# Ledger of designs, part 28: VH-VL binders against RecQ-mediated genome instability protein 1 (rmi1)

Target 1, 235 residues: RecQ-mediated genome instability protein 1 (rmi1), of Schizosaccharomyces pombe (q10160)
Amino acid sequence: MNQTTTLSTELTELGVRVQNRWLQSLLDYLAKKHSTGANTTPQLVMQYLVASDIRESTTSEGAAPYIVSEQHNVRIENTMLLQIVRVREIGISIVNQLEYLNDLEELKKLKGQKVIRLVHDESGDEEQNDDDGLTEAQDAVQKGSELKKMCRLILEDSNGQRFWGLERKPIKGIQLSTKLGTKLLVKNVLVRRGVLMLDPNNTTILGGSIEEWDKDYFPKRLIEELKGELSKTKA
Below, E stands for the ipSAE of ESMFold2; O stands for the ipSAE of ESMFold2 at other seeds; V2 stands for 0.75 times the mean of E and O plus 0.25 times the DockQ between their complexes.

## First folded at step 10 (VH-VL; framework fv_polzastobart)

Design k21 (from k16 with heavy chain S52L; at its last look DockQ between E and O 0.87; V2 from the best seeds 0.72)
Fold by ESMFold2 at other seeds, look of step 10:
Structure k21 (fold): chain C 235 residues (1-235), chain A 123 residues (1-123), chain B 107 residues (1-107)
Amino acid sequence: as target 1 above (235 residues)
Amino acid sequence: QITLKESGPTLVKPTQTLTLTCTFSGFSLSTYGVGVSWIRQPPGKALEWLALIYWDDDKYNNPSLKSRLTVTKDTSKNQVVLTMTNMDPVDTATYYCARDYYGSRGWEAFDIWGQGTLVTVSS
Amino acid sequence: DIQMTQSPSSLSTSVGDRVTITCRASQDISNYLAWYQQKPGKAPKLLIYAASSLQSGVASRFSGSGSGTDFTFTISSLQPEDVATYFCQQYDSYPYTFGQGTKLEIK
């Protein structure tokens, strides 16, 4: 048993099947350039893995067993390792999502006090009878919470196949701000009309990102993408 | 966007200590596999690697500069600091900081560089 | 220290020509070799890492090859914007070392 074989076995027990050449390259780097290389743990490898592109780092044993978009009413019982390509909120209008994202940017510039002043000025009196209420976007910004109802994901497996995933129940950690390339373990998932039906019981978030996908994405590139989607529905 | 920027004095006198700060944005030095190096280039000459500090605080100095170099980091401020003692006119150079990262594409050498700052050492 | 020897030290050629620059390491550095482009007054820009891997956003006319001690950098069809100094760098062993550079000019 060598270090590569032992680590691969331990990673497989965590639900991740790594390509041997990827793992060997990482171990060479760690041994050669860092003092920690000799004591590499599967937890340390996982930290590099979640930052990787699973098309290069993992084997097809963790991929979808067929063309998902062509399936209906089937269950994928095996554990799949997937990476998030895109996140979309589909339970809240694009206009409200744009308001939320723009308000977040303005709050960052103003240290959060302008939104507080606006709310106080509009309310006028701070009475229990607060007329005109807050939109979902304004309420999320004021509370410091994520704007979230129901997300649809574009997911990718180790073979590069992309398919849709839909939250049937909210999964904590899935929201507009979720980093692109975030790794998921998905197990025993129902496929309906080519879409994975995700919930907290079948989805585990491993974290991570793919830097090339995620850099400069949230919120500016997301805003631009949402504007483009809104323009298509109005044209 | 991922950026690095060098800051510090542009003129120092011989024997003084130079302190340069690399301030970066778009990545964190708390990320596994991230390091920042200092590299210098005397006018019209080749690049010379000076020092490197990694996310886990592993540090490496060019032995040709002996104990003149100290590299430290402040992860919360996104800063790496180079201190170089006993400056001499031969140390006149443009000083760069650059990122060393093992990421989604493996080990990419120095993939992102700052614009550099010219430091002149003269009496 | 690993010495990096580049050849030629300067080169003048025409737009559209194939350009070849070589780099020799004083000991085996596997494929831990990078190529940088540096234009006057600018920081180096990484073109190639791991001897042959093209950096993101770099034009496909640039390529690299080699392993061990002998490495080659190629521009398949020289463009006017390629006027620069090109450096190889080993990142196999500390201290990391750079070649002296190849100054590329257009006739």
Scores: ipSAE 0.645, ipTM 0.815, lowest interface PAE 1.3, mean pLDDT 87
Fold by ESMFold2, look of step 10:
Structure k21 (fold): chain C 235 residues (1-235), chain A 123 residues (1-123), chain B 107 residues (1-107)
Amino acid sequence: as target 1 above (235 residues)
Amino acid sequence: QITLKESGPTLVKPTQTLTLTCTFSGFSLSTYGVGVSWIRQPPGKALEWLALIYWDDDKYNNPSLKSRLTVTKDTSKNQVVLTMTNMDPVDTATYYCARDYYGSRGWEAFDIWGQGTLVTVSS
Amino acid sequence: DIQMTQSPSSLSTSVGDRVTITCRASQDISNYLAWYQQKPGKAPKLLIYAASSLQSGVASRFSGSGSGTDFTFTISSLQPEDVATYFCQQYDSYPYTFGQGTKLEIK
């Protein structure tokens, strides 16, 4: 009957409760500005939704059902749509994380110079790199891998409630470089002492970001934030 | 850091074809809702929109110039190219590229502009 | 094409004064109206989109209002750095069109 109602129903089947005014605004944009406009699929809407701020794009039905920080030993059975506000590595010292980020930035500067590299680039020996006294940070940079052990997240729901999420088991795609505003579907999650206990079985990464949050964040603003956190432990 | 930069010839003879390249960084033309426009400004005059290309390859030209304009993209190089045929001294202007984006705050018109490049058509 | 008409074409006023610039569209453009600031030798800078929404990082002294065909741009208290030319632009319909501009000067 109504395109908005049909799409909302289909999106709910995907775990997402869209706000009608946001969906109508998107449909108006697509119809006016693109040849694919009025024949809009729920898959297309999802592509725009993962780039949105879910406080504007989704309804309270996909939010946490109560104040999470006040809960202990409860299970949230329903699916929640959440967005990542911050990522912190808590299994590796802040000093080693800063070393990693600074080394990564130095490596980028060398490659960013207007110098045409020859076939003899150092990448040819990267796979045979052995432990030669490098720190965990230096080793990750040389291998081109992420520095990761265990992340703690600041998560936000459609009502703007922010709460902690802790990785119980590594979730692929969650690391220091994960974009701010990345969307997650979280279902059947245990809450212990006000913290969501996340693992790959209860967490699905939808992707996306919020450009205003994420622009110029990794690694430069992350470095500044970590330095601030380190100095606060000096008191 | 989101930037756009125009490049190409600064002097063109009448009847020649102008080719301008917009090179951008900090965003991708593969992102849903992203487009790049070309806009020009003759010295001391109003801005005139020329063309737009979106991530899904939808293209739009100003009808008054449509047969003279071709806009294409190379997503892997973060480039958009404007080709304008049969140049005339009245086409002397500063040429800008600008981003058109539907993002987390909805549709924000032309939110980021390049610095522009002056193209002179003479003799 | 939708013609955008700005008024006034130039304006001279004092620091601290309220500045008002109007823009009229030849057709209904809903709220698809943007305001730009352009300083000499520089590219335009977006200040307002969707008629009244302030762009990120833009000072709160700037505001916009209106819908349909009549739109207003306001600087609540003029600062020396606000000397520039200001343009409205419709983005409702192709081709996108700009007003002729309003040159703002300090007395």
Scores: ipSAE 0.706, ipTM 0.849, lowest interface PAE 1.2, mean pLDDT 88
ESMFold2 (binder alone), look of step 10: mean pLDDT 92; pTM 0.941

Design k22 (from k16 with heavy chain G106N; at its last look DockQ between E and O 0.66; V2 from the best seeds 0.00; counts 0 for: pae E 9.4 > 2)
Fold by ESMFold2 at other seeds, look of step 10:
Structure k22 (fold): chain C 235 residues (1-235), chain A 123 residues (1-123), chain B 107 residues (1-107)
Amino acid sequence: as target 1 above (235 residues)
Amino acid sequence: QITLKESGPTLVKPTQTLTLTCTFSGFSLSTYGVGVSWIRQPPGKALEWLASIYWDDDKYNNPSLKSRLTVTKDTSKNQVVLTMTNMDPVDTATYYCARDYYGSRNWEAFDIWGQGTLVTVSS
Amino acid sequence: DIQMTQSPSSLSTSVGDRVTITCRASQDISNYLAWYQQKPGKAPKLLIYAASSLQSGVASRFSGSGSGTDFTFTISSLQPEDVATYFCQQYDSYPYTFGQGTKLEIK
């Protein structure tokens, strides 16, 4: 059995269905780079695959079987390979998310610089009713944790179809800082009103990204996008 | 052929620590999404899940048993070990290990079980 | 913890009859519900996973349905070898929990 057929079979066992032309191009590249193409493992191929655009690297056998946005109360039993286009936190207000992101950016700047400030202990009555209670955003920054409650995702399959995914329960690795183009395996997922109902039991995060999407995205471009979304929301 | 087999003592005195080993073949804990769980069944009573351990060393213990449970694995030996401290007569049960899955592979629940081993806790 | 309540606790019926066993979860478990058969002295055998998917090698007379909190298990035509105790189990959230069982007997 030739190398591409064997690798394709092994990758399918991992839940990934690669396009033959993409795989062959990768093998040719690896042969020139390392002179070891004959011993290419599925694990090595996976490293390149998770960094790829699955519209180019994988076949429609791992795509959604129909137009997801038009479906109600169906179950997709087959394994799909998907890539994350966008992540949005929907359980926390956009204002609090912006506070969190700005605080993270300022914290990073302050740690990279020594800042000596004059502290004025006495502030007039303007501060006498202030409390130091922490918001969710402030607590996350102080603890060095992700600001997370419930995310909604824009997902894309190998055919370029985009659809919504909603976390039914928190999935480790899905948060505002998740790289764009992150690859997911999704199996046995319910579709309700055109939305994939994701949870830790039907989703595996493979990792990766799409460089062109993720470059300089978190946090600055995310902040800009959230500000735009906030301005469109009724007061 | 996929098999799991529980081994360890069948008689334990109250307060002693029970150590059970699940030895399996036909699959590996190095495979993404694969796990092994421990389940027990007191005579004439319902099954009770005890603990799970997965390929990525993620672990879950039944909170009702507090800190009494420890689950570990040795992937090279195809073994999972359950340790349960401070045994009491109410812990008398048949103990099973079973294969399960996590993440996008969690579609078949506990698909294959060991034969089980009866552990009696008595003076 | 998610409580799983089975009905009935025991059932006696005739060969060829349709058998229905229900299982109710105390909260939404999506379709993460399995059905097991257990014969005396034996380990449980998985029959149905994901609420309605038939395990490989299991007879087609067994089926399951439901989503959310209410689930049913059906034997379309009872056979003598189906005498056993049947358990439902949720695997949506830890701790995984089982129903108390339904003991099925032939009249």
Scores: ipSAE 0.011, ipTM 0.605, lowest interface PAE 8.6, mean pLDDT 85
Fold by ESMFold2, look of step 10:
Structure k22 (fold): chain C 235 residues (1-235), chain A 123 residues (1-123), chain B 107 residues (1-107)
Amino acid sequence: as target 1 above (235 residues)
Amino acid sequence: QITLKESGPTLVKPTQTLTLTCTFSGFSLSTYGVGVSWIRQPPGKALEWLASIYWDDDKYNNPSLKSRLTVTKDTSKNQVVLTMTNMDPVDTATYYCARDYYGSRNWEAFDIWGQGTLVTVSS
Amino acid sequence: DIQMTQSPSSLSTSVGDRVTITCRASQDISNYLAWYQQKPGKAPKLLIYAASSLQSGVASRFSGSGSGTDFTFTISSLQPEDVATYFCQQYDSYPYTFGQGTKLEIK
């Protein structure tokens, strides 16, 4: 049994379907660097794999079994290896961020107006319609805070298929600052309206990144991307 | 072959502290996503989950017993230890350890169980 | 805590019959539902995980279905060795909780 077949079998038990040519190239590299090719472990291979682009390092056996965006109320039983292309902290991020900021500014304005009116109006009508406006602004701010606890992800499989994943519950390691190209194992995930419903019970964070995607990304390039998305949305 | 086995005292007096050890083979708690849980079953009654510990040292205790339970692991010995303080006759049960996984690593609930050990709490 | 309500509490049927056991969760648990078989004096044995996935080495006559709050466990053709107590368990949220069980007997 040759080394690549043995390592591939061991990696498959971890949920990773490695591309044979990629694995062989890695083994050649490691043999030159460390003189340890015969002693290469699945753990060492995984270290390099999580830093790779899975479109090149893994096979279609770990990809989504169908076009995810076209599915509803199905469960993907198999383990998929995915990489994070983008993270957004709220749903329609730019629109909701603008709504949140606008609602916050309106809340500050409404509170200031009520304080001034109370000082100048000793016996005035305190039950005017503006009280309903303040309540609506407070609800909008609370809604924005609730949305901040949820991220949506653009995920990519080994075939280059991209699809949405939504955090159903917070997952450790998923946040706006999560490195681009971070690897995930996802198993037994429910697909609703073309979106993977992710939670800590179906998602394992392997880590890693794709250097070209992530270099100097958070926060500077993310800010520029959000500004660009806003401009295109308005156009 | 994957096995788990519970060991410890089978008779404990009220107010004493119970210490049970789960010794397992065929898998390791250093493996990503792996965990061990403690579950008990009073005679003729439903199973009750007690505590879980995972490869990354995350721990979860049943809130109804949280102040009484401590779970620890020794990865080099393939052991998980449950400590339960202030035992009472109502804690008489068969205590099991079981393997589970966290996240997408073989999310199979409690897939392999030990044979269990009956712990009787009486004066 | 998520309450698991299992029905019926006992069931007596003939060899070869189809057996159906239901389990209801007090709140949405997605597909994080398992079924176990337990014979007297023995540890539980996992049969079904993720509501409908058959555990390795388990006979194909066992099956599960459902999502959300309502779940069903089925034995397509009862065998003598299937006499046992069956439990559902949710593992969506801690604390993990079990149903009280269904005692299955053969007439």
Scores: ipSAE 0.011, ipTM 0.560, lowest interface PAE 9.4, mean pLDDT 81
ESMFold2 (binder alone), look of step 10: mean pLDDT 91; pTM 0.933

## First folded at step 11 (VH-VL; framework fv_polzastobart)

Design k23 (from k19 with heavy chain S52L, light chain D28G; at its last look DockQ between E and O 0.70; V2 from the best seeds 0.61)
Fold by ESMFold2, look of step 11:
Structure k23 (fold): chain C 235 residues (1-235), chain A 123 residues (1-123), chain B 107 residues (1-107)
Amino acid sequence: as target 1 above (235 residues)
Amino acid sequence: QITLKESGPTLVKPTQTLTLTCTFSGFSLSTYGVGVSWIRQPPGKALEWLALIYWDDDKYNNPSLKSRLTVTKDTSKNQVVLTMTNMDPVDTATYYCAREYYGSRGWEAFDIWGQGTLVTVSS
Amino acid sequence: DIQMTQSPSSLSTSVGDRVTITCRASQGISNYLAWYQQKPGKAPKLLIYAASSLQSGVASRFSGSGSGTDFTFTISSLQPEDVATYFCQQYDSYPYTFGQGTKLEIK
């Protein structure tokens, strides 16, 4: 009783509204494993929370206050906890994205379980000459950087409502390789034509994933999804 | 794709030591809430839990076999190893490794199992 | 050690029938009980965890109920593919323990 209330209060101060039943179940698990429930910290709870499905682990106080797709030019001042369902790069052609992902897959086969290092450069000034020996995709692979201009996200709240989010400015940690189910705190966000307008000032990446969504997704399943989207564009 | 696979000898003589390796892919023992157990099943009989090791190296052995069992892990190789001393014909069984994970839906029991390996103990 | 007593040890019933299997723990285990399906020569497959929670990808005809010491597993309408042995398992306390199993056959 005292421990659950104290932890819930501390987590709420971090912007996370946990479901009491979920928190009690976690405390039971930790007590059996050797961690007494009396000494569980909010930081430890967060390690499990970011791996959870927030539809089960959190309450509707952290969800969107209305049907987002029906709103225009309103600001959600409260903090929302959201999880990423999908990431799409919309500032780079699908063909170039497929080239990048296929090159990553080939490198992965050559190195077994080792993945190339991807650096988060602060790009936006690079200009590609069409006559040089490298495409944007080849350059990113060679440099070990992410292929990134501007992402559009499918986001989900604790009630299971899904809506779009658009990067107005690049947010570090949001790219094609971002794990599905990654948790975000979003506050003071402008909704424009049913879309959350995201930037580094209103978005905090908590991390995590949902294993059922993310396993075997990047890059193989993403390649198949992009091929399907390219077919629709061509038709 | 999350998989576990058991490997090791399939025939052991009484009094010998059995060493089995569980090699897995699609998850890491560095992940919070992950544990791997060894479970055995004698032909036609119930399952018996043997040992468990967690991501933070907490370990548990079945008390009825405690002195015979050692479980270790190598996180970099994605492996968990069971050593069982003083084998006896009653230890003839299919040996499984299985994962438990406190994940998206909380505490799921053994959600993923290896295919098992039959170990026969015979003179 | 927590003894898990499973009943019946075997049963034969017809396609479309409701199947009920019980599991009784020798002491309280809250809802930390799982049900597994095992086909010949195969590893167990998790069907239900936390007494009543259906594992991902498991058909909705499977269900579980109970808390404390008395637990029930139900197949609402038996299908030919459900012929298997079914086990309960407690994961409340070490050592984890399993029921002896129920062999399910079609008459």
Scores: ipSAE 0.603, ipTM 0.796, lowest interface PAE 1.8, mean pLDDT 88
Fold by ESMFold2 at other seeds, look of step 11:
Structure k23 (fold): chain C 235 residues (1-235), chain A 123 residues (1-123), chain B 107 residues (1-107)
Amino acid sequence: as target 1 above (235 residues)
Amino acid sequence: QITLKESGPTLVKPTQTLTLTCTFSGFSLSTYGVGVSWIRQPPGKALEWLALIYWDDDKYNNPSLKSRLTVTKDTSKNQVVLTMTNMDPVDTATYYCAREYYGSRGWEAFDIWGQGTLVTVSS
Amino acid sequence: DIQMTQSPSSLSTSVGDRVTITCRASQGISNYLAWYQQKPGKAPKLLIYAASSLQSGVASRFSGSGSGTDFTFTISSLQPEDVATYFCQQYDSYPYTFGQGTKLEIK
């Protein structure tokens, strides 16, 4: 097998169905411009793929098999590769979310303070102490953790179809700070009222982002978007 | 926002070694497909590419200056450093750092540039 | 080294006019050719990459064409803010090389 067919086969085993033209273009770039030539691994390709727009990098075999918004009580058994367009917390009021995000910005303005927008992998106590007199927002900022209860996502497949995904159970790595364009593998997902019902058992986070979507988004543009949503509910 | 900024001395004497630092934000040099180049422009003259360092530490120097140039990176500080030895008045130029990135739209040449810093080489 | 030759070196024209600048490479560079705009005292700005692809946020009046050794940059209808120096760059092989530039002025 030539290099492209071997890599394509290995990537398909990982649930990712690459466009041959995209893979060949990447291999040409790698061979031409720096020393990582003939022994390109599927792991290296994945690093570029998670930064890609899957509408260009992957085939429709990894897309939704039908118009998702028109379906109810069906199950998509195949593995889909999706990219996150937007994340919204729907289990916490917009006012509390804005408090959280504004508190993060205030801490960022203080010199030397770290922003918690990074993936926060703490195995700390899941019990939240209500006795400290802090709001959920204040407590999350103080602990350096994400403000999280239940997210709704706008997802996009390789054909450019966009649809909703709802967390049935919290998925670690999905929160307000999740990068736009993050890649997900979703398998055996139930569709209810046109919405994918996501949980940790059917969703694998591959990571990545689309730089054009994500730059300057969290938290400032998210704050602006949430303020706009709040003003519509007050009108 | 993605930005790069050049810093270092603006006046050096002939034979001295120039050290310039490119400090950037909004991207990481640990990201696959990211590289940072140094490019200079003498007053009224064409741009000249000097050196490039990639995320995987692959480095390339312009052959015409190869023995004079060293490029290094500090990924944790978001910095790339250029060192040029034996400076001469002909090296007077505005020095830029610029990014290339194989990202969502494939390979775009130098998509983001620093503002540049003028370095004058004179006695 | 691949030499990049631009023509013309300077150009003076009127608002609304079509502007054409050419760039020739001394050897084949496929479509690995970029066009930049540089205003006085400013850093270069990428307009076009891969010979003909517009960078995001760049006005549609800018375009590029060509492959191999001969490339063309066009402004379909010159605007006052387009006064600048324009230059091409090959990124096919090291060292990367730039054209000498074309100074564009409005009469």
Scores: ipSAE 0.556, ipTM 0.771, lowest interface PAE 1.7, mean pLDDT 87
ESMFold2 (binder alone), look of step 11: mean pLDDT 92; pTM 0.943

